# Designs tried in a protein design chat: miniprotein binders against q8h113. Part 2

Target 1, 357 residues: q8h113
Amino acid sequence: MVIYHRKVVFTYVRAKRFYHFLNIEMVTDFKSLLPVIDISPLLAKCDDFDMAEDAGVVEVVGKLDRACRDVGFFYVIGHGISDDLINKVKEMTHQFFELPYEEKLKIKITPTAGYRGYQRIGVNFTSGKQDMHEAIDCYREFKQGKHGDIGKVLEGPNQWPGNPQEYKDLMEKYIKLCTDLSRNILRGISLALGGSPYEFEGKMLRDPFWVMRIIGYPGVNQENVIGCGAHTDYGLLTLINQDDDKTALQVKNVDGDWIPAIPIPGSFICNIGDMLTILSNGVYQSTLHKVINNSPKYRVCVAFFYETNFEAEVEPLDIFKEKHPRKETSQVAKRVVYGQHLINKVLTTFANLVENS

## First folded at step 8 (miniprotein)

Design D11
Fold by ESMFold2, look of step 18:
Structure D11 (fold): chain B 357 residues (1-357), chain A 85 residues (1-85)
Amino acid sequence: as target 1 above (357 residues)
Amino acid sequence: SEKVTVEIESDDPFLLEWAVLYIKKLAERYGAEVEVTVKDGKVTVTVKGLSPEVAEKIAEMVKRLAEMLGLKVKIEIDGKEYPLS
């Protein structure tokens, strides 16, 4: 396609200015490394009516398009969230998981707590394999009755640790920043798909749900311990804030090989989910990933999942069906009810937890 | 204060850009100054203003990165070669 080829050549020429400073000819390859995207030009213009025409935005959008088409994972830098906040989130999480087991159980996950709270090592399974991690499960809070009988099981406040002190205040600030960042990245992704900036802020998307898993992976003395089994993420976009001195996240590349997602200090690892695959009419595909632990040291990972509205009935957006028509044999034309899927997963996970406890 | 100098040689511009960025972000974590220079087709990243302990940590993390990526590097702390396995 001439249009695609000319866009790729144009993007290459603009990126060549950066490589001219380094005196290096640029190529791109996601076989062994994930792309790194400085989104600061996008964020500088994300509230402007003419953001789509800004040269800096155009360059970021091109990089987002390439990353989402080719691998579905990328680092974001220039995101405006302070390194101090990112690190304090992990430091306070380390402090909580270092507490005696009986102290962590004070916020244990229960039905009366809305299935929010602490779950101990070894009670979670992914694809039939035991996940060797502990976690705090958090969900967006909502008013009693807002989501009817389906949402009732998740009603109630998140259970935040009282030790370390100020954990709740820190995490609520962090969640707001991650929510805003995710929305702004999705404006870039919307542009990359050929839509307006706001296609992911429409009627069924403008009150996004979120999930946060605050995960601790105990140190191990054996190889290839499964911290989290292979999966794709269900929602729209995930932001990963992980310890930067250990590598355990692995991503399946286009050749079918598992490659390490090496932590870059001060960055988020970012990936697209299944709902974005549906909404984009299959243009962007979510990516298999897993966590394999080979380190004797404890590792923290805080995963923020930006989702659709809780009650969203998710189907391909009309604009993307028109711009990116699919073959008749496509499976992307399916309709999915997000909140029902989430509740089914929550209830199934808890039933297994009770059976194994 | 000490400095770490990383000389990087690669015929893969994506890998080279990635590695340079990693070192810059690592240095920013520790509040260090970074200088990137190119001479004779090699890229040199110099990280300055380090304590001895942080300089050693940065050198070791860059060594591990190079091992993981199969990247040809020469690492020095204050002009003294940092051993590679």
Scores: ipSAE 0.539, ipTM 0.843, lowest interface PAE 2.0, mean pLDDT 84
Fold by ESMFold2, fold request of step 17:
Structure D11 (fold): chain B 357 residues (1-357), chain A 85 residues (1-85)
Amino acid sequence: as target 1 above (357 residues)
Amino acid sequence: SEKVTVEIESDDPFLLEWAVLYIKKLAERYGAEVEVTVKDGKVTVTVKGLSPEVAEKIAEMVKRLAEMLGLKVKIEIDGKEYPLS
């Protein structure tokens, strides 16, 4: 089905109203650009008992459904987190990574630090290929003993940079805002899947774990340097705060082509993780993405990962099994205990760090 | 203060809306006033209240966007055409 309109550019405003009048969604090509979603109507109503009936919420929910089905990546605007804070997070991270190597090593990742801290350039691998980045790994802190023997490995405080001195307080405020934003986006996603707003806030998400990777990509004089190899994210939802001067993030579309995720000022890039794929009964699927650096500029990316509860056993939610039965017959999916998987990953990553040090 | 004017032509309403939104977000970063008009079948986005340095940065970022998207644009700073590739 193709809608034709002579002089489309000349009558852009008329063409937009024409599509709306016919109640036909515009023909879209997410093959080259990611969708942009203004979530401010969702946020204005997200605590209201009748948010699902609000016309603005309904419109946002439709856009979330389409984005999650078609690409699994979208920009979020109207999110209420100030541009100044978003930029300050990156600015302070640039300042830390500019420090001499010996200063950065003062917060080096160690077992004593709960496997939190700095990782030098070249020690991270994705699918057996070296990633050209440095990073700080941070995790939600929790009281000793809360998660039993499995959680003991990750006990302890995050190792925040002391230079700039404001770094810790700024990041902890930022994390709280990202946590609240992610929860509210997930309310919209729950509605998009046909559930109540709170399907992701039951016992599996009431006390969400989070991961933050604070990543620096050194500038390069060569083309197509792998900053981070192709992967999907493990959790529910990722918020990406990246430098916006050059495009390095690439997303795999449904045709198997890599398309650029062009930074939009003041936005987050938001994507779906593997746990959301499971919980949605496969309706929404996590998306392969990578970072390819072609720029002499040093680039910062601060990725916030919104996860399940540490102890969650993750399987498809009953309501989504009912509303969206799987299209093909499959064996019963393996139940995943989130915390065990996280700890296994942490230990494997650290073993590789010592081997390649 | 200086202004940047971007005239955009596209047969794809999604691409046109995306580009206009990008320019609006870029202007918001600098607290600039934005006007969007339609004249002679073309969409014009005008960003006002800029320092010379910020005006050149905005123009360059829009030029790079247009190159990446194959978007037909005309960019001016205070009425003077900004060079395209």
Scores: ipSAE 0.591, ipTM 0.860, lowest interface PAE 1.6, mean pLDDT 84
Fold by ESMFold2, look of step 12:
Structure D11 (fold): chain B 357 residues (1-357), chain A 85 residues (1-85)
Amino acid sequence: as target 1 above (357 residues)
Amino acid sequence: SEKVTVEIESDDPFLLEWAVLYIKKLAERYGAEVEVTVKDGKVTVTVKGLSPEVAEKIAEMVKRLAEMLGLKVKIEIDGKEYPLS
């Protein structure tokens, strides 16, 4: 453990050199703040044959390992997605949610629409408690029949708003960029776990499904309104693009305390999910998080979920069982079929929507 | 153009570096110049080239950050103290 006196930390500012946040050894407890990771060295080398040997990549990998072991949440900067695009996504989403309810209902979720589309305020529950948000649910589109009878219920195009104009084009560009970014972060995470860069691009992982929830939290005039109850994410990796001037996301640390995920302009918040916990043989644990709204202002959050292949049967990867053996006797190795779980959740959510309408 | 100065005092180097990075990213969003100096055991972050509107917004966002983190700060816009309470 290395603790620097505050004056020593800033003596290096006098050097007319680009200072490296990681060039100093620091103690971080993640009790009050989430780590910030500049992944630009990773992205610069991500497709190179020898990326694992690059000193900049090694530094990023170390930060990813620490963050994923200790808290499972971190900010991503140096990601290469323009600030203008990130902000336009939120701006157009604000414009849509500001429309009258009857206009939003034109793209409502239906079975015919593949369970894609708009959900009104108050029809979602987490851990038995009502969530005070509205949303647009989007899923990766796929050709009819690709995923058999199980996938049939999600067949069909996403329902994109016609107002604002160009919403669809913007979001499809954004999804492509988030998909590529997530894959590249997962290359770093694979190295952090002691694998090759491509352990998350194997047969059951290299054609990833994705989910996107475009979420609006109405302004409130009381404190501690539950916008989204405590949960972990199911997939591999989540990228969160949220309004900069409102703090509502809270993350549970290892001591059981809730810490705020204060928005940093131009960053994504990134967290790991349940499938990554399984694939890593439990080395990286998905993290409980919730949204508690105390703001009178409307808040937008666009969450992109990077998943496994739809048909994946998810179990610990052999390389990570080798690198990170578990000592306790497991009663039964848990095998999870991703697509079946997703469909069960989709159908349960819709049944609750109909029941509470 | 206006400037915002934020004087930060903390014994926690992680908290200091996090706060400085936050202000840097905030300034970057508005295309502003940032200067970081150390005097008398305090870190001063200066954000330059601001419109009056943006200067006030940055000051308010830094004030809210300091409140959330329990961070000792002094904030000025063009040398005039920005109220913290």
Scores: ipSAE 0.589, ipTM 0.863, lowest interface PAE 1.7, mean pLDDT 84
Fold by ESMFold2, look of step 16:
Parts: structure tokens; sequence; C-alpha cells
Structure D11 (fold): chain B 357 residues (1-357), chain A 85 residues (1-85)
């Protein structure tokens, strides 16, 4: 916001007139593009005891702070995950979704499968509107009994496609890399909030749960088809790995305008979620976003959601209450038990899925 | 082995920087060498070491980006102008 908003009212009007005279169309709205953050300096130092003092880390932290305060979405480059792996994840996902419907149903989502698995096109709804996508729902696996009665319904292995054969092994490798990347980004975000690097690795946060949605959007011949209705993400961070040949993701900026998230090759799109909003004492706000399809091409999106511990009771962290105090009265969210909310969402979603199937 | 040159003219430093970064990332996708030069108030991004098919694909993707962002660009493949219409 700092470098290109001075004189915005006066300069914009004068510049528009000048470019009209020369028959040139000028783009001057800096709120129409998401920030791009090269995190390689952060990653180079993220395990060092003195990372907060490194000049490169300080620069990345500043960019994270601006992005999270302003729009809550940013591209991540310099992340160290190979382009080959990122693309193979999408290619294998394309191969699975191209299979006959009967083959995809072999891993269908059921209560017996722990609510993990495939859901067909058109059975998912967001805000009462049908989402035109198909998906595979995956969750972190955990030992029977680890999360008590509330976690019992989500017990069981993920249902990975058997075709292609290497899918499971590749995705498990990818998940570990996404988990590590998310943790390291959160170290930068913790510094941006004025904490130590490890504020998001405390007692109830250092064994993060994760969710993965592997999403396929059928090609469309009409405009403005809802692939996924407007929502915020619930957890801490989301890493989005999507096909980069067409723009479908839209993000609501601070001014309330929807802006396109143009794919950048080799990047992740990263955004913050509701639990980060709570933990930061409201300094960083999770952001509404949606997927609007206008392309005749089939598109895939693999979304990795980095969460709190399953049993976490989420409330603002004391250090961030001190650094970023709220005044008078605040509707700061009550303590939330993450796992209970997740299970309620899973059960509600499945009940709606059955009703519409 | 072909090269794509993209000449970008913009009075908006943020938009210019963003567009240059996009082209760099696109070139990296194909393992291509990238050179960025600034002359006469214009920024030129040169992507080298391309097959003819990849060169045309890159040019088309840059054209689409420019259309979406309203960028003033000139695109060439081996010195031959790539049509913008």
Amino acid sequence: as target 1 above (357 residues)
Amino acid sequence: SEKVTVEIESDDPFLLEWAVLYIKKLAERYGAEVEVTVKDGKVTVTVKGLSPEVAEKIAEMVKRLAEMLGLKVKIEIDGKEYPLS
C-alpha cells in the first residue's frame, strides 16, 4: 500500500486523461493483483536460532505482514518444492478424474471409510448453491482412539486411487513437503505478528492436523459457472496447487472487490484461515474466495489445509493479545475446539450430500 | 533453439515488476534462460533456448496475460513479431 497509493485520487484522474489522449489503456489499481513473495530467504534460515535477525528474513516477514493485513492471499515462490512434483500431482489427479465413473466410485466417501473418499459432481453445496466440481476428501490419519469419541468417526485410512498405481506414494510425499512448507511460512507469520518464530508450534499447535481436498472442475460452455461458492478457510494456512492455464479463483480484497488470482507457474497460492484470525487476536483476517469457471477445459486443484492440533482449544494467543490489544468490547471468538468443529462440519456435509444424492 | 522477447511499457512499477516476475516463472517452467534489460524507458524480457512449440506457447501465454492486465507489450519470436490480435 505504501509505494503506489500517494496521490491516488488526483494522479489517477490526470493519468487517465493523458492515456486517453494517446489511446492507451492504463491499469493503475494496485488492489487488482495479489502479492508475490519469494520465501527462499526465510527457508534458508528458518531453523536457525537467530533467524529473526537475518536481513533476508526481515524482508520476507515484512511482505508477509503486508499481505496478511491487506488481502490474506499471496503467491509463494522460492519454496523449494520441485516443479516436477507439483505438476505430477496434478497430472495424476487428471488421470484419476478421467476414469469411468464406476472406477471412481470404488473409493466413494462413506461413514465406514471415515468420511474419506470420492464425491461426484454436483453433490456439494456452498451457501445453498450447487458447486460444480468432483473431489476426493483426505484427512491426516491417526491411530484408533487417539482423539477419543469425537475423532472416532474420522478414523481410518485415506482412500487413495489405485489407478494410477503410484498415486498414494506420491501424494504422501507431497503432503509431508506441504506440511513442512506451511510450518515454515507460519514461522514467518509469527515473526510478522511480533512473536517468536515458534508461536504456532506451541503445546496445542505443534502436531498439526491437515485436510486435503483434491478437486476436479468439469469444463463448461457457459459463463460464470460456480465451481466453488464463496467461503473462508477454517484452519491456519491453505496451499493451493492448481492448473495454471486459466484463471478461475477469485479473492475478495479489503475494499470488497473480487479480484482474479491469476496462476503463476511454479507457485503456490497461499491464504490464511479462520483459526489464524482467532490466534492472531484479529490482526489477520481470513478472506472470502470463490471459484468461477468459464473454461471448456477440465481443471484440477489440489488444496492442502494446515490446521491446529485436532484437540486444540483455539483462542487468541497471549503474546498477540499484548502486541495487538482490542479496545472496549470485542466479539473475539470464544474458545473453539477445532476437532469438534471439524467433525460437525464433516457430518453436516455428509448429511447434505446424502439428501442431494 | 528459439527465443521469445517481450518488451513491456508501463508507468506502473508494481504492474511492471509483477509482469516481469510472471514471465520469469513461466520461463523457469520450461527450463529456459532469462535475461532482463532496461533501455529507453522500456523493460525487455528475453527467454532463450526454446523449441518452436514452446516458444509459441510462451508467447501466447504472455499475450493472454497482457490482455487480462491491459499491458502494452511487443512480443517477438526470433525477431519476428507475434501477432497480438
Scores: ipSAE 0.504, ipTM 0.832, lowest interface PAE 2.2, mean pLDDT 84

Design D11
Fold by OpenDDE base, look of step 8:
Structure D11 (fold): chain B 357 residues (1-357), chain A 85 residues (1-85)
Amino acid sequence: as target 1 above (357 residues)
Amino acid sequence: SEKVTVEIESDDPFLLEWAVLYIKKLAERYGAEVEVTVKDGKVTVTVKGLSPEVAEKIAEMVKRLAEMLGLKVKIEIDGKEYPLS
């Protein structure tokens, strides 16, 4: 009798390995691909007070923890944003960048516009190197005087393209959905760090700021043209919506190699920022990435940056200091004012624009 | 309607599954039906209900994916081999 159970267990373990073969325990060991996380189980429970106990949430949380530890970049699927909306954002972005230069200049970035609007090709610099992209810079709108003298530099409405006419309403809808998605991913990350779901919704993180860069990368006939220089993102999370037919984003792995972030249709690429590194007490490190223009065709990318509160003085959260203690000599302990950093970055970019005009 | 058939040969289960997911996500965008079969260590993904234009686009995207990942694939559109080189 005992011998029959071993054969059935072996066939069931092979069938469960075959069904676990279809349940991608993404073995993070493939150094050439970013992990893909279906977050739909997390989203289904994101408003439940007991979400941390849900088996589907626990699985997603485990995937988020591994991704944030190993690479700081992952694909998000099951995110609930319609593919039609995601594609329409890219389509309308192509249409804008195809406009005559004079039409793009109607929404030109200016100091008077609160540094919102269109940046021409060759204006953006990363680490003293010129980036081969054009962009529309958008920021969360806020009431005049809300963020005092620091915030005054960014005061004003976003400058949306007037052609197509529906662009503003589309992008405002998209921003709302990206904001909600980012919040819910951060609930999973908060659980992964061993906190409550709400550690990223406290006083310092409530009323989150956001930045959106609508980026156009011109077609190139040369190899290895830098579309965007190597950097880490500053904020909490970035949601990248990119053209699916062109691989341009490169992520530096733990071995120091550049991995191509191949677009998966209907996915976001998500990455963590420097502020999440600080808040996590350095558990999750932001990852160096760059964009290489490798296509003769024009490429678009919409990067949504989910940020801290504009006035946040960012330091490691007490709960994560407790769960993940570090030696005091860690550079992660530096208090950073987000809004001041953003303003300094904006002003520096604009100074470079004036000098190269 | 046309069909795209992709035969994938890999000893790496992660790479196989990532490639299958990629093709499923391509098919989902176009509202296409996807069938996945496994035989003799090969995975065959069949995407059905495509226009000729979408079938060619999917085949080209899978070709590029295979090139980038070093995957051994065979691509067919309605049983006709799609050229890999």
Scores: ipSAE 0.482, ipTM 0.811, lowest interface PAE 1.1, mean pLDDT 87
Fold by OpenDDE base, look of step 18:
Structure D11 (fold): chain B 357 residues (1-357), chain A 85 residues (1-85)
Amino acid sequence: as target 1 above (357 residues)
Amino acid sequence: SEKVTVEIESDDPFLLEWAVLYIKKLAERYGAEVEVTVKDGKVTVTVKGLSPEVAEKIAEMVKRLAEMLGLKVKIEIDGKEYPLS
């Protein structure tokens, strides 16, 4: 009976060792668990012109390539965002969702607000099924007329809660850090696809759009309540900050099995979206995922979606078509305007809101 | 057929859930049945339908996992204690 006693500092080191062990021992079954990637070597070199030659970067790039090929989901550690900030985002989000319904309605989503603000429980639908969550929908703010008639639908400021009072400033700081982190992860993914670090930045990410969903999942007394129906994310990258004490996110691996995305304290879950699938010439497939509410306690999740330019005509990048040629003219070859797709999604969601109000 | 029984005691729910998931995925790889029970703050994972060679391999992998995570475990193969030291 070996009792290993030592306390607190060991959790991160233990988690890192655990994932290293799982990544080494389960290399043969990498498809059955979400990999953990320490991206700190990538971040340490993110501004270096020769970053692609750094041994630490090469190791991270190899992990990103495997994760994006085999699962399309991974944990990110060593990301440089403070645990205090990550936790304060969740704490302040709990405090907002604990407010009386009348207080939450002060920031109610409306067309006049550019479809920004609070959505009540039960108005979100995924694949024709009602989702058991409430949310605050946020989008990158932009000047009036910047994105023409298409962007006009989303024009307006984000509707931040007035309670807690510091919520706006906290979330604006968080958005900036998530933006910087997402850019650096995409540099690693660009290298993993065999490009330069800047393949996405050159064409598709000069003025990256972002979406953020601040999601609250009510406590349930029944198992298998759908918090969010099965879907793929549309964008490039998603950064998920979730409560550490509840396993709710489920990811469908390449073998078709649903695997739980167990929370790792201080980590993000990162996943790839449909636009990255297109841009990669279909090398990296977006992964189907869902949320199951399985706790009697309220759960929060902050999903940050790092996107292309709003007007981006998304097509496979030439460098990735050359490195990863496809035989079939798959549907991946269709040019999709990101902003138009986003607007269609927003309008469809809002139509469902009006019908169920 | 042999069975591997793992009793896990941890105050860290994350480590507990990952240990259970790891054992489940090991069992799936070998087409083995898994039973998970929770009693008195302990989780017991039982893997059934194993060859002797696979049972020993699973027990050793769980031992190494427990050492790395600092989990308190008891491992048995067909009710015989698998040595942790």
Scores: ipSAE 0.000, ipTM 0.236, lowest interface PAE 13.5, mean pLDDT 83
Fold by OpenDDE base, fold request of step 17:
Structure D11 (fold): chain B 357 residues (1-357), chain A 85 residues (1-85)
Amino acid sequence: as target 1 above (357 residues)
Amino acid sequence: SEKVTVEIESDDPFLLEWAVLYIKKLAERYGAEVEVTVKDGKVTVTVKGLSPEVAEKIAEMVKRLAEMLGLKVKIEIDGKEYPLS
């Protein structure tokens, strides 16, 4: 136990130094490494009215702007969530996926459970290919009828495993911290786009939905097993907490090359989604990514998706249309209702489950 | 053309992955070929098709990385040991 914690802290410090070294010597030419951003200066000022004038905030904002323009993925450090909590989330997730299949099925996804709960291996499809992962799918809980007839499909509590017993309380705490962290990162991104800190807290974003996928990737002895097919994330911001000992996430750079997103202990991987692309008037593009299962060991990943309001008709924000005008020939960003898109995705995945059951 | 060979010895798979990634990115920068072999708990990365000037630059950058990360490495340029001390 004590040796493991020392090893993780030591690996974290080494990884931070490695990225700092790469950034100093290679950042000018290499769009091929994910930047590491210490956001602690942004968090220290997140409630200050004059936060945009703080020199530490200005530095973080400049790093966020570059990351969102060049790759759409970055590591977040200095995020204020304890390493003990981050690691306990992964440990408890391993413990759940190690349970007998019959125990995991106690929380299986059903239409009556609002499509919340355990998804078995091989049910998820990305671009018509089967994904080799299992998951617990969680969504923001809401009062019955809050989101009308569209939201009715997702009505219900999240299905938390009864083993481990503390899993629910741990994950509810984690969701709250990820929600606050996502909001604060988006304040930095709003400043990076030249807005006020609060552009992502406006009418379409006052009651942000969230999705969480608690994902387990089985160990494989074969090369090129697709754990999750190539996609962009739909929402605003994704926070990825992954196992520290396995590289599986790959990000497609601007040159079309796949870059491995090597884990940094105590970091999140953060990426932007398609809705942030629209809201930014296409200044920040979502990046194609995939997961390749390439380890004989089981791997866990907790992905937290910070979304728009459930009913939001997403269009470019006026302030970003003004600051970043597009030429008229740019495809009018199609208005997309987030909740309708989410429901269509859930129902399509469930149809595939029924056909393959 | 010169080659740089880096032998990395570490019980930490994470540090090995980082070191291999760093050397691959260096090779990509210079349009060089990279071979990675794993044998007896050691990772050997060979970068090929380098000019003498680029080979020396890569060797020095790998040395600095190893010092910073506390990695046990052996660096060779065309089979000649690059001094770590």
Scores: ipSAE 0.000, ipTM 0.212, lowest interface PAE 13.9, mean pLDDT 83
Fold by ESMFold2, look of step 10:
Structure D11 (fold): chain B 357 residues (1-357), chain A 85 residues (1-85)
Amino acid sequence: as target 1 above (357 residues)
Amino acid sequence: SEKVTVEIESDDPFLLEWAVLYIKKLAERYGAEVEVTVKDGKVTVTVKGLSPEVAEKIAEMVKRLAEMLGLKVKIEIDGKEYPLS
């Protein structure tokens, strides 16, 4: 039960910040905490022709706009994906990473496996520095020949762990839900940028590629071990599902300070990527973030990356160029072919794996 | 069943709101009932219907949140103070 004492109400009238607590007003400054956005009003109307006019949607859109203009990171709650599924994904991932090394190597990354599968600790690099994590790399599967010669490198099925036995079915269900959720969040972001709900579902965007990195961070006996070096994400939107009892993710705010991204139970941490920066004509900027380990305990993070179409040639969308003329300090004109960049990254990562093996 | 009581004192109402939300989501994770009261400028969040193991886990997670955010808190399990040091 909630009891509002006269003293508390009086304090808020003299200090307006406490009144904000009582009327669900969001803080505009993201210096120490990431914003939390309940997207359930957006999801309730997401397929409706008149969604842009719904008062609940308008409120969510405003919160998305503020978060994306400022820090580029936010929690999503009210997303409709069950807490049981979110936890089971992490539990099964813990079980896999606890297996003997020889068992994990059965699904190791190889060129013939389409560069999909398990990567041991120390073979991933960010900005030239080794990351202290192990991972399973998964990519959207596509039929042979769909993306020509540049896509041939990544053809083939994902290598799912056979132990736990239910892993593949669970993760494929999870990926579908994350894909649908990401699309619906992007409808809100499209409205926030002043477009129709569907600006991120156009010709080069309506068949999104996805990447999933299933990451394990071994426990450490030293302070400030780099689990993943500072970077921005390349795609449109990232959904992060990580262990709740450990805080290791840090994000760089607009003042240049690193702030902790404390996991909120039952939420996703959501951030924007480089392709969204380009598509929005620089209105929304992708955000530097890193993982710093200080815990002796093993930590799991499952990151889902919602991307453009594989073959997309990415440039600012015309509607957003019109609505938001280029910012002088934030953007040079860019034309990027997503799939070529992805394949170059995949090949570079594998070359480093071979060198460190 | 046991309960965890978290009394939060802060001059920053938005930090209070964020912390209360965190505790609500944590309680929801464990299927627990949550009551929020405001008395004498303090916000009290009570999480009820807990097993002893979950009550200790929630208290520990709230303690760590308070340490990370610099929150002034008082945590009790069934009226007994949960140590912060």
Scores: ipSAE 0.559, ipTM 0.852, lowest interface PAE 1.7, mean pLDDT 84

